# Miniprotein binders against Probable HTH-type transcriptional regulator ArcR (arcR), part 8

Target 1, 263 residues: Probable HTH-type transcriptional regulator ArcR (arcR), of Halobacterium salinarum (b0r9x6)
Amino acid sequence: MDPEAANNGEPRRITSVLNAVEIIDAIKEHRGITLQELTTELDLTKATIHTYMATLRQVGIVEQDGDGTYQLGDWFVPVSNYARNSTDLYRLGREEIDKLATQTRHTAHLVTESDGRQIVLYESMGEESVTTEYHLRMRETPRKLHTSAAGKSILAFLPEGRRETLISEIEFGTESSTPIGSPDALREQLATVRDQGYAINDEEEIHGIRSIGAPIRGRTEDVAGAVSVTAPKTRLQNAEFAGEVPALVMEAANIIEVRLETA
Key: E = the ipSAE of ESMFold2; O = the ipSAE of OpenDDE; V2 = 0.75 times the mean of E and O plus 0.25 times the DockQ between their complexes.

## First folded at step 3 (miniprotein)

Design x3 (from B3 with R37Y K41L E44W Q48I D71R E75L R78F E82I)
Fold by ESMFold2-Fast, scan of step 3:
Structure x3 (fold): chain B 263 residues (1-263), chain A 90 residues (1-90)
Amino acid sequence: as target 1 above (263 residues)
Amino acid sequence: SDPETLQRIRELFNEATRLMQEAHELYQKGDLESVKYLADLMRWLAEIMTDLVRKLAEDSGNPELVKQAERLVRLMEFILQILERLAEDK
């Protein structure tokens, strides 16, 4: 038996594909973008950008509105639905999220992790839910793990090696009014999450918002995602925050875990 | 009771004042998404306070207590107008 040779043949990245993705991200971040703004942001010539835009428009990924601004096309809608609907987590979890929103009367989320960031797969709103411009934008952007209840639930139950890698990449001391101060403080919070089975966000991401999350654990020390309940602090008061809601969130997560294991 | 309702109104007003101070700090840091959220939250608090004052006015036999509650609602409306202005400033 021959010993394995060292192999450093990583797949090469294709620059034109990366440029297309950066253009798509720029359109999203600016909520529409002009040719001049793209030229400035991407440090590419107008001729080069025009060629990319012509190609992306031909395939329906990009559209141009009456004001000449580039927008993302409807091409993404069925693709997004397909990607979401292809997950067992979404298919088996969504009904429990609806139940949780009804039981708590607040907003419930089903969350997964991708590339170290949280993605909202499903949102259900209870009778007392608040829908704001902020919440609409929150669903459009992959978010940090360490500043949300769902994210901390995921981070706490990831395998140790991956958890430490992600913690090392966190830039502490962002513009939050109640930021987690250090890696060690975060590790201490995550140990508490593992011990009690749920995570708390007490205005750590956005001032005036409270959340409670619980992990949906996968097989053998892995995590499939998380369930959370979110409300303004004034609607999620200390008695509910410390008692009833954590129990309901943990129960929903456990039911989804069982469904995933028996699927 | 009427004193309990007025106390609840005072508590909501104090929370609104705290949120206004934090919205100002977040505005100075350029965190406009948080400011927009706090403006929406402030509108909700104003609605709850208005409902409580209406209930107090209907149920209370004490006109001075009602006047105190009405003054808090007017101050709340003033705070909300300032916060909405900050949220709209890009």
Scores: ipSAE 0.011, ipTM 0.370, lowest interface PAE 9.3, mean pLDDT 81

Design x4 (from B3 with E44R Q48L D51F K55I Q68W D71Y E75L R78K)
Fold by ESMFold2-Fast, scan of step 3:
Structure x4 (fold): chain B 263 residues (1-263), chain A 90 residues (1-90)
Amino acid sequence: as target 1 above (263 residues)
Amino acid sequence: SDPETLQRIRELFNEATRLMQEAHELYQKGDLESVKRLADKMRRLAELMTFLVRILAEDSGNPELVKWAEYLVRLMEKILQELERLAEDK
């Protein structure tokens, strides 16, 4: 979130709180960070940083390894679980994601959007699923919407004004493994998603991997999130299998939509 | 063997991620010359990985393993592109 947007005119920003958040983000971005690196990144003195770190360590938000590198503490684990479990999307969606992974035998994801980025709320592994370091990093980092089937499903159904703002922030030719080429090309793909009800990632992020996603429509012309299935392209190349998987993905999304509307 | 070739490919990818971390640290220190050297090393690792994936594709009886190896090459290409961007101070 943009700190300026968070101000909303009435509350005054508290610099020490912003500094603490920047320290937390720096630790995550660097996968651990030294005191020297923090002083360079935040343009603060070592004495000032040391005071912040002493405070954050006392409350368990930050820990220091034996080599002096700062890491995020276990304080975040229960907070993360609370934040996730507090979402209707996770509570009402997780069982359908488990079912989808079992039915397809592939990896299924439940995805939400925050500040223009996709966040994985839940992952379920089918019998044929594979796990890599990339999948672990994907769950730890909010990702751009236009690079995945789940993300394109969300982007296609966001309100038009917000969708156009997000598209304007994309650097075309550098944001994807397979370049989309232009804003208009992306808009055409998103129009297709809106028309057919699902999105396809055809090796756009990962060569040899294909994904199918469908939006979970929210209340008041919005999108709550998306469901996706990811598999090797060879498993999704046949017309019959490709037709079945989109139908299963859309069905899972629809069931979650109904549960959200009746909650 | 397929398992040995895949292990070598994964080791190259892990080395690439370590180089990327080192490059970020050097970039923050303003040592662009060292970042450029790491980009050159990364390019050589990418070339070696591509060669190993070609061997795997020619010799492997498992198309799924080949597709997985090609996936790692794509990630390596993204890491190289990002590192080259840092080297140009962009």
Scores: ipSAE 0.000, ipTM 0.100, lowest interface PAE 23.3, mean pLDDT 78

Design x5 (from B3 with E11R E15L R18W E22I R74Y E77L Q81F E84R)
Fold by ESMFold2-Fast, scan of step 3:
Structure x5 (fold): chain B 263 residues (1-263), chain A 90 residues (1-90)
Amino acid sequence: as target 1 above (263 residues)
Amino acid sequence: SDPETLQRIRRLFNLATWLMQIAHELYQKGDLESVKRLADKMRELAEQMTDLVRKLAEDSGNPELVKQAEDLVYEMLRILFELRRLAEDK
C-alpha cells in the first residue's frame, strides 16, 4: 500500500488491520485457502501470515478445517445477523418481502446499496422457488448495480451526481454479463425506470432468468433500497412479467417506503 | 417426447459440469483466454437448455417433469455465474 495514496489528509491507516481484512477477503474469494496460497496471493512473509492466522483463530474469526484449509469462523454469523437486524430497511421491509414471495410464488429480495454495489438483506422463497447454490452466491457477494432489476431500480433513483459517478466507474461491454452497450443505453433504461416506477431484467444478467424490481425511496429524495422478484423465464411468463408482478413489486416497495417515512 | 427433451436437457447439463472442470484446470495453468472461450460455450449451452425447457413447459402436461427441467436450468445458471467470475479473474 502506498501511504501517500492511502491517507492524503485522512486518518492514518493501521497496516495490521488492513492485512487482517485482506486475509478475510482472500478466504472468502477462494472459498477456503491454505497458508501457502495466502503467501502467494499476499505480499506477506509466511511467518507474518502465521502470526495473523494464530491471532484470528484465537478470536474465532478464522478456523482451520481437518485438511489444513483456513475458513471463516462462526464469529461472523451473529455479527452478520446483528448488522442486518440493525437496519431499518430490514426490520420494516422483511414482512412485505415474505408477503410478496407468497403472492407471486417466486423468489423475492430486499436489496440495499453499499459503496456502489447491491447487497441482499433478505430473501424469501415462494412456493415455486427452489434453493440452489446460485441463491447462496447472490447473498454472499456484493454485485454490480447495472446488471439486475433491483440494482437498476436503485441506480435510477440515486441523486444524479452520484448516479453519474457510479456509471462512470462501470466497465461496459465485458463478457461477465449480458452487455449493456454503452453509458447512454444504460441512461435510457434508467429514464424508463424513473418514468414507469419499476425495472425489468429479461435475461439481461443471466440467461433463463427474469426479474422485476422497484425502488424503495427514503425520507429524502434519495433511495433506501429496492424490492425484486426473480424467477426462471419458463415460470414467469410474458403476461405475469408485463402486468401482475410489476404491480405487486411496486406495491411492496411503496408499503415499505411509507413505513420508513413514518418510523 | 417429454422424456426425450428432458434427457437432452440432462445431457447439456452434464456437458456443462465437465466444461467447468476443464475451466478450473485451465485456470490453474494460467490460460485465461481458454477459460473465456469456455465461458462463451457455456453461455451457448445455457441458451439451448433454456429454449428446451421453454418448449417443454409449453408442450408438457406433466408439472413434475417440467420442474425437474427448470431445476437443472437453475443449476446451469449457477455454473455459468461461477465460470464468468473465473474468466474475469485478474
Scores: ipSAE 0.000, ipTM 0.236, lowest interface PAE 17.7, mean pLDDT 80

Design x6 (from B3 with R8L E11F E15I R18K E70W R74L E77Y Q81R)
Fold by ESMFold2-Fast, scan of step 3:
Structure x6 (fold): chain B 263 residues (1-263), chain A 90 residues (1-90)
Amino acid sequence: as target 1 above (263 residues)
Amino acid sequence: SDPETLQLIRFLFNIATKLMQEAHELYQKGDLESVKRLADKMRELAEQMTDLVRKLAEDSGNPELVKQAWDLVLEMYRILRELERLAEDK
């Protein structure tokens, strides 16, 4: 251990690195941001922000468009592709996600977990898929585990100690279309997921949208990720489709799980 | 034919049900290694049933029969999850 660590045994944080990350996040959250808005958002002087921007522009991490607004640069595109492509989950899973989208005719996702949040690794669109601004932003932002079918699939199969820690950090009754009322209600849902092998999101994140997910167990972790299918609630309520989709989602997850076990 | 495919799917489901009963007996005896082997066998059966139902769904003009077949696959995966939990319990 480093005896000079500043935070309860953790290494000292470097302020300039934290500032750069906050700038990148601010550009993303605001979908482009001006110098004036950055100075207000980050409580830093214009001179300091200008120096960060000049540096980040020099290396291609940010760019400035014709009206002076800062945007994220193309530097992130090959880095993002490298990070995604270097995962066994993506390499072994993407074909099954394509098949799942084709078979269901709806949007299929391959999802992993990082630091207690769900991250979409891959999206495949079926013949009847529709894209909304919400779906686009879902791919851009790490999301809570407890409000989505993929996330609940992951949460249900995480080690109990970690699952309980994550549940303790949830603020219940906020920021969902169909709120989960309590920790015990969530635990009950997660027990059902473990028993039946799939999770349902019934408008818990956005009104009118329903999803079905299933966990993927990895070689190294209790849960490597999840597979899900998302559709308008009306389409997911059809008797034939409702029975078929859970089965197809569980099959896709199982195939990916077996491939990960042999990789 | 549709009825023959559905009958085969039901037959595979019945095999899974018997494997689950055997797994509970092995679990009571503390033979978790055998329980894990049965879980692997049940995964193979679930995949086989899913392939059969997928073909049935593409070839059949009878949506009610296809729904019955998918319901059996869903129940198969529920049994598989229960078996996997037994293998993990110790």
Scores: ipSAE 0.000, ipTM 0.239, lowest interface PAE 17.0, mean pLDDT 80

## First folded at step 4 (miniprotein)

Design r2a (from r2 with R43L Q48M K55R; at its last look DockQ between E and O 0.01; V2 from the best seeds 0.00; counts 0 for: pae E 12.2 > 1.5, placed apart)
Fold by ESMFold2, look of step 4:
Structure r2a (fold): chain B 263 residues (1-263), chain A 90 residues (1-90)
Amino acid sequence: as target 1 above (263 residues)
Amino acid sequence: SDPETLQRIRELFNEATRLMQEAHELYQKGDLESVKELAYKMLFLALMMTWLVRRLAEDSGNPELVKQAEDLVREMERILQELERLAEDK
């Protein structure tokens, strides 16, 4: 949830839900946090935070480590599985992502879009995949669409009005993890994506990392999500990056499109 | 725009024909791994052509241009099938 983006104006609102979410977000961002640190981070009194923490612990949403820090609890595991498993995109796409990871030997992702942000629904690792802590954390947080090949493939195929709105909400030049410096630079990349049918991220997000993404388009010109393959540059050489892997990614995306259409 | 899209499709088809000629030469040499690599490149060209034909069909009011593009895709499918047969060494 983002209260700055969606909800402003009226005095009447349900603050207890917002406060609980704010606490949960702080725990996630800090990889664990103490009550004192929460009072510094949040605009809530120590007494209020203590009351929320007691309730959240009782439900199992948070738990406390032996060193006194709070962590997110196991409550989220079955809830997230239920939410993910309930989508047609996951159910009909998971097998193709596994096949793609096997075929390319690298990491493959199934991605959806929600409120202008990409969410990884499924990740499959091929036999030559490498995993970094940074990559694992990127899949845990919804990211803006321009930051990845999967996200750019979604953004490129959204209706023009929606695409321009999302571009206008990007703060260019302030995000240290992306080299895209201006709206016009992004628009040019997205035009290329539309012309060729897939998106490339060639060390643009992370030095030494390459990725290819393709959109999963719906029957009514909707974009349901995207498929991508990601690998270190040393394991995804120029020939594969220019021909074989784009073909496999586009094929996987097309198969999923057909399954969604005929489900 | 529509003539430009059809010309793009023709260019992809011409490249596919060139790759097929190269594949026959590599097959004659017994370089079957290179033939397999060309089969993936050919699949990529076919998917790009299919994507462009989809755009042409959605945007064009000229059914003759769409028919020409569809004919090229059908011929591409025949070329791809032949190349895949060579790549499987059967």
Scores: ipSAE 0.000, ipTM 0.417, lowest interface PAE 12.2, mean pLDDT 81
Fold by OpenDDE base, look of step 4:
Structure r2a (fold): chain B 263 residues (1-263), chain A 90 residues (1-90)
Amino acid sequence: as target 1 above (263 residues)
Amino acid sequence: SDPETLQRIRELFNEATRLMQEAHELYQKGDLESVKELAYKMLFLALMMTWLVRRLAEDSGNPELVKQAEDLVREMERILQELERLAEDK
């Protein structure tokens, strides 16, 4: 009897790995979590949770503060650096992001897509960059693609079927959705992004912040990632925002595309 | 100008107040995922405010404007703490 005859043709999953991920997510979401809170949130016995926490602490995935709060441990730092450094996008794109930040004097990002969400792979700060913890949190949490210029640039160039699926999952009329009031308005904006080659965020995510993003196309009809520049509206004036910065963002993206194609 | 910087801090605070109101509405609806997303936006606003306050403090010769800005940041921190509490109250 082939042990791979999982229920209904779905591949067998390792429950213990799923539970460990759920614990990690819970710690991250709560910015630390107590054992009591974990017991309430997870459909696991207190004894099981204790065993997981003991194991996760042993390997440095989880740490416990003096008050008994569990935090994520330093294990993630070298592992995440390894994961990032192993990507062609990061290796080939990082230098262009540094150049872009220098040229624009603003904050530049290298973004990838994962399961319809954006992940910041790299950030470079120009001389006029405003480092906000927002930039720190954007690195911490995969955001929906429609929420940023980088994400919209990716979403615009994804295969139509995948794009429409992701648009259908947006809860319009909530703050978690988009300042774009409807799916059709988003589709129209994404069509403009395809025509222009770049996306804009003009105070859509945060009042007084502007972003410009361009996709990095892969060898296939898929999108490898995006490049973006972000700055305060007061520093990214209308002329720069409408002309110079979009050109530089698209140039950076194209250089990365060529490198990805020739690698 | 210093007054313009303070005005910008006030605008960010007003936006944070709006986000907090929306977070309460979402919380009442049981949409805790959206509340968490608002918490991230709120943190960003707090950080922008903090940066603007620092800039105001460095550039301003007006200690009263700096104090007003610092008061807004402290109030923003309270809003953040409340939002964090709402996000935890599952």
Scores: ipSAE 0.005, ipTM 0.153, lowest interface PAE 11.3, mean pLDDT 82
ESMFold2 (binder alone), look of step 4: mean pLDDT 83; pTM 0.805

Design v2a (from v2 with R8E R18E K41E T50L K55E E70L K74Y; at its last look DockQ between E and O 0.01; V2 from the best seeds 0.00; counts 0 for: pae O 10.4 > 1.5, pTM E .743 < .8, placed apart)
Fold by OpenDDE base, look of step 4:
Structure v2a (fold): chain B 263 residues (1-263), chain A 90 residues (1-90)
Amino acid sequence: as target 1 above (263 residues)
Amino acid sequence: SDPETLQEIRELFNEATELMQEAHELYQKGDLESVLRLAYEMFELARQMLDLVRELAEDSGNPELVKQALDLVYEMIRILWELLRLARDK
């Protein structure tokens, strides 16, 4: 009797690995967590959690502050750098992001998609860039694609079936940050993005912040990632926002596309 | 002195970032009342920062220092807006 047949056709998973990920997510989400809080959030015994925390501390995935709060350890830094540096998108795109930041004088991003969320692979700051806490958070937390110009640019060019699946998962009206009030309004905006080749965010995510994004298409009908420029509305004037910056963003994206295709 | 005033604004901004972290933790715990309390505290910090920016603008008229101070206030307002958004979306 094949032991795989017993659990309703779902692939066998290692529960201990899942639990370790849940602990990591909980620490990150709470920006640090106590043992007591972990026992409340996780369906695990205090003794089990303590054993996980001891194990995770041993390997440096988790650290414990002097007050007993658990934090994520420095283990993630070299591992995440390796994971990023191993991607063709980062290796081939980074230089174009630096150029784009220099040309625009604003903050430029290289973004990838993972499970319907955007991940910032690289950030470059131009001379007029304002480092905001927002930019820091974009690096820490994968955001839904519809929330940014980069994300909308990806979402617009994803395969229709995947795009519609992701749109169906959006809780419209609960995310107060999106002026996009309906699935149909989003679809219309994404159609415009496909026609223009770029997406805009005009104070949709943050008041006073504008972004322009363009997709980086892969060798297949899939999207490898996006390029974006972000700036305060006062610095990214309407003429630059409507013309020059979109052209530069699309150019940067196209150079990366060509590099990915020829690699 | 102008540099001291700017430093005080930076200290208030740092305090607000700590409150934002606490508010995020409280939000995850579902304690929206405490999140709103912290949002009020952060608003008072932002007000204090604005008062210091006004003082800085009146006393020195150094446009670069005023600009740096205003940048911090705008960041503070942004943080506060994000907190209020989080509190509303639950």
Scores: ipSAE 0.000, ipTM 0.261, lowest interface PAE 10.4, mean pLDDT 82
Fold by ESMFold2, look of step 4:
Structure v2a (fold): chain B 263 residues (1-263), chain A 90 residues (1-90)
Amino acid sequence: as target 1 above (263 residues)
Amino acid sequence: SDPETLQEIRELFNEATELMQEAHELYQKGDLESVLRLAYEMFELARQMLDLVRELAEDSGNPELVKQALDLVYEMIRILWELLRLARDK
């Protein structure tokens, strides 16, 4: 255990839990990993890693392929469904996301924030949606809020103190998926988002991809989440991107806000 | 409860109704860009109404008064939806 954490009045840390999480993260990041590769990735001995893998396999969190590669086990599927389905935002918002995807004919997302990262709770594909590795990966990886239209809409409407804290944690100039170069540039974008009620990502993450996001505000000035629509530029033309889609996205967000308030 | 807060919500709803009437005229003229521009203004009114509903619910503790306020917000959203549907059909 960490004696420094105990002496500072911080809650005691359970090192074995943290190590297990690091192993799980490494497996996901590498899309499968060998024991030897884990040894080069983590600050743990080979014997220690072997012990963790034996335990994680026993409980079903990790599985091993025939070639010796470790993968995440099916244990996570029902657990993740339970976690998502337990949220009011998912239960009360999912149908509006389906309608939005149908109306825009593109991909719509329901997004929440946890610990400064956006998490996709639900994705609905409209008739003209296309599946890319980008879309598939959005559901697998929590991302910082500044990287997307949905995330920027959340960030813009968070209380100022929390917003500034999250901005201070961003390493500007190192994000390959966003051209935002400084804290002041981000603050300026967020002020625009607050003024107009929605956020835009016009090829900022990936060339040829556009998105619109709007916040779902919570009861006490907090933000419950966001709604967004994403499409290739060739399928979301300027008139829809500048007018119709922002209106539809904000409408969906407003409806979800009202449903949350009446629950 | 704060009857003044409910009255402010009603005044915002009336303003939205005026915008809807203007948007309907613009729609008949085929000026759909202006219709969408008014829809953005109406989204701001809806957000202001919802903020006032939160204030009313926090202060009043009267479920009936909060329900009256929410009914106005629901009606506003229905009006806004109809406007957006008309604009999209073109």
Scores: ipSAE 0.006, ipTM 0.334, lowest interface PAE 9.8, mean pLDDT 79
ESMFold2 (binder alone), look of step 4: mean pLDDT 81; pTM 0.761

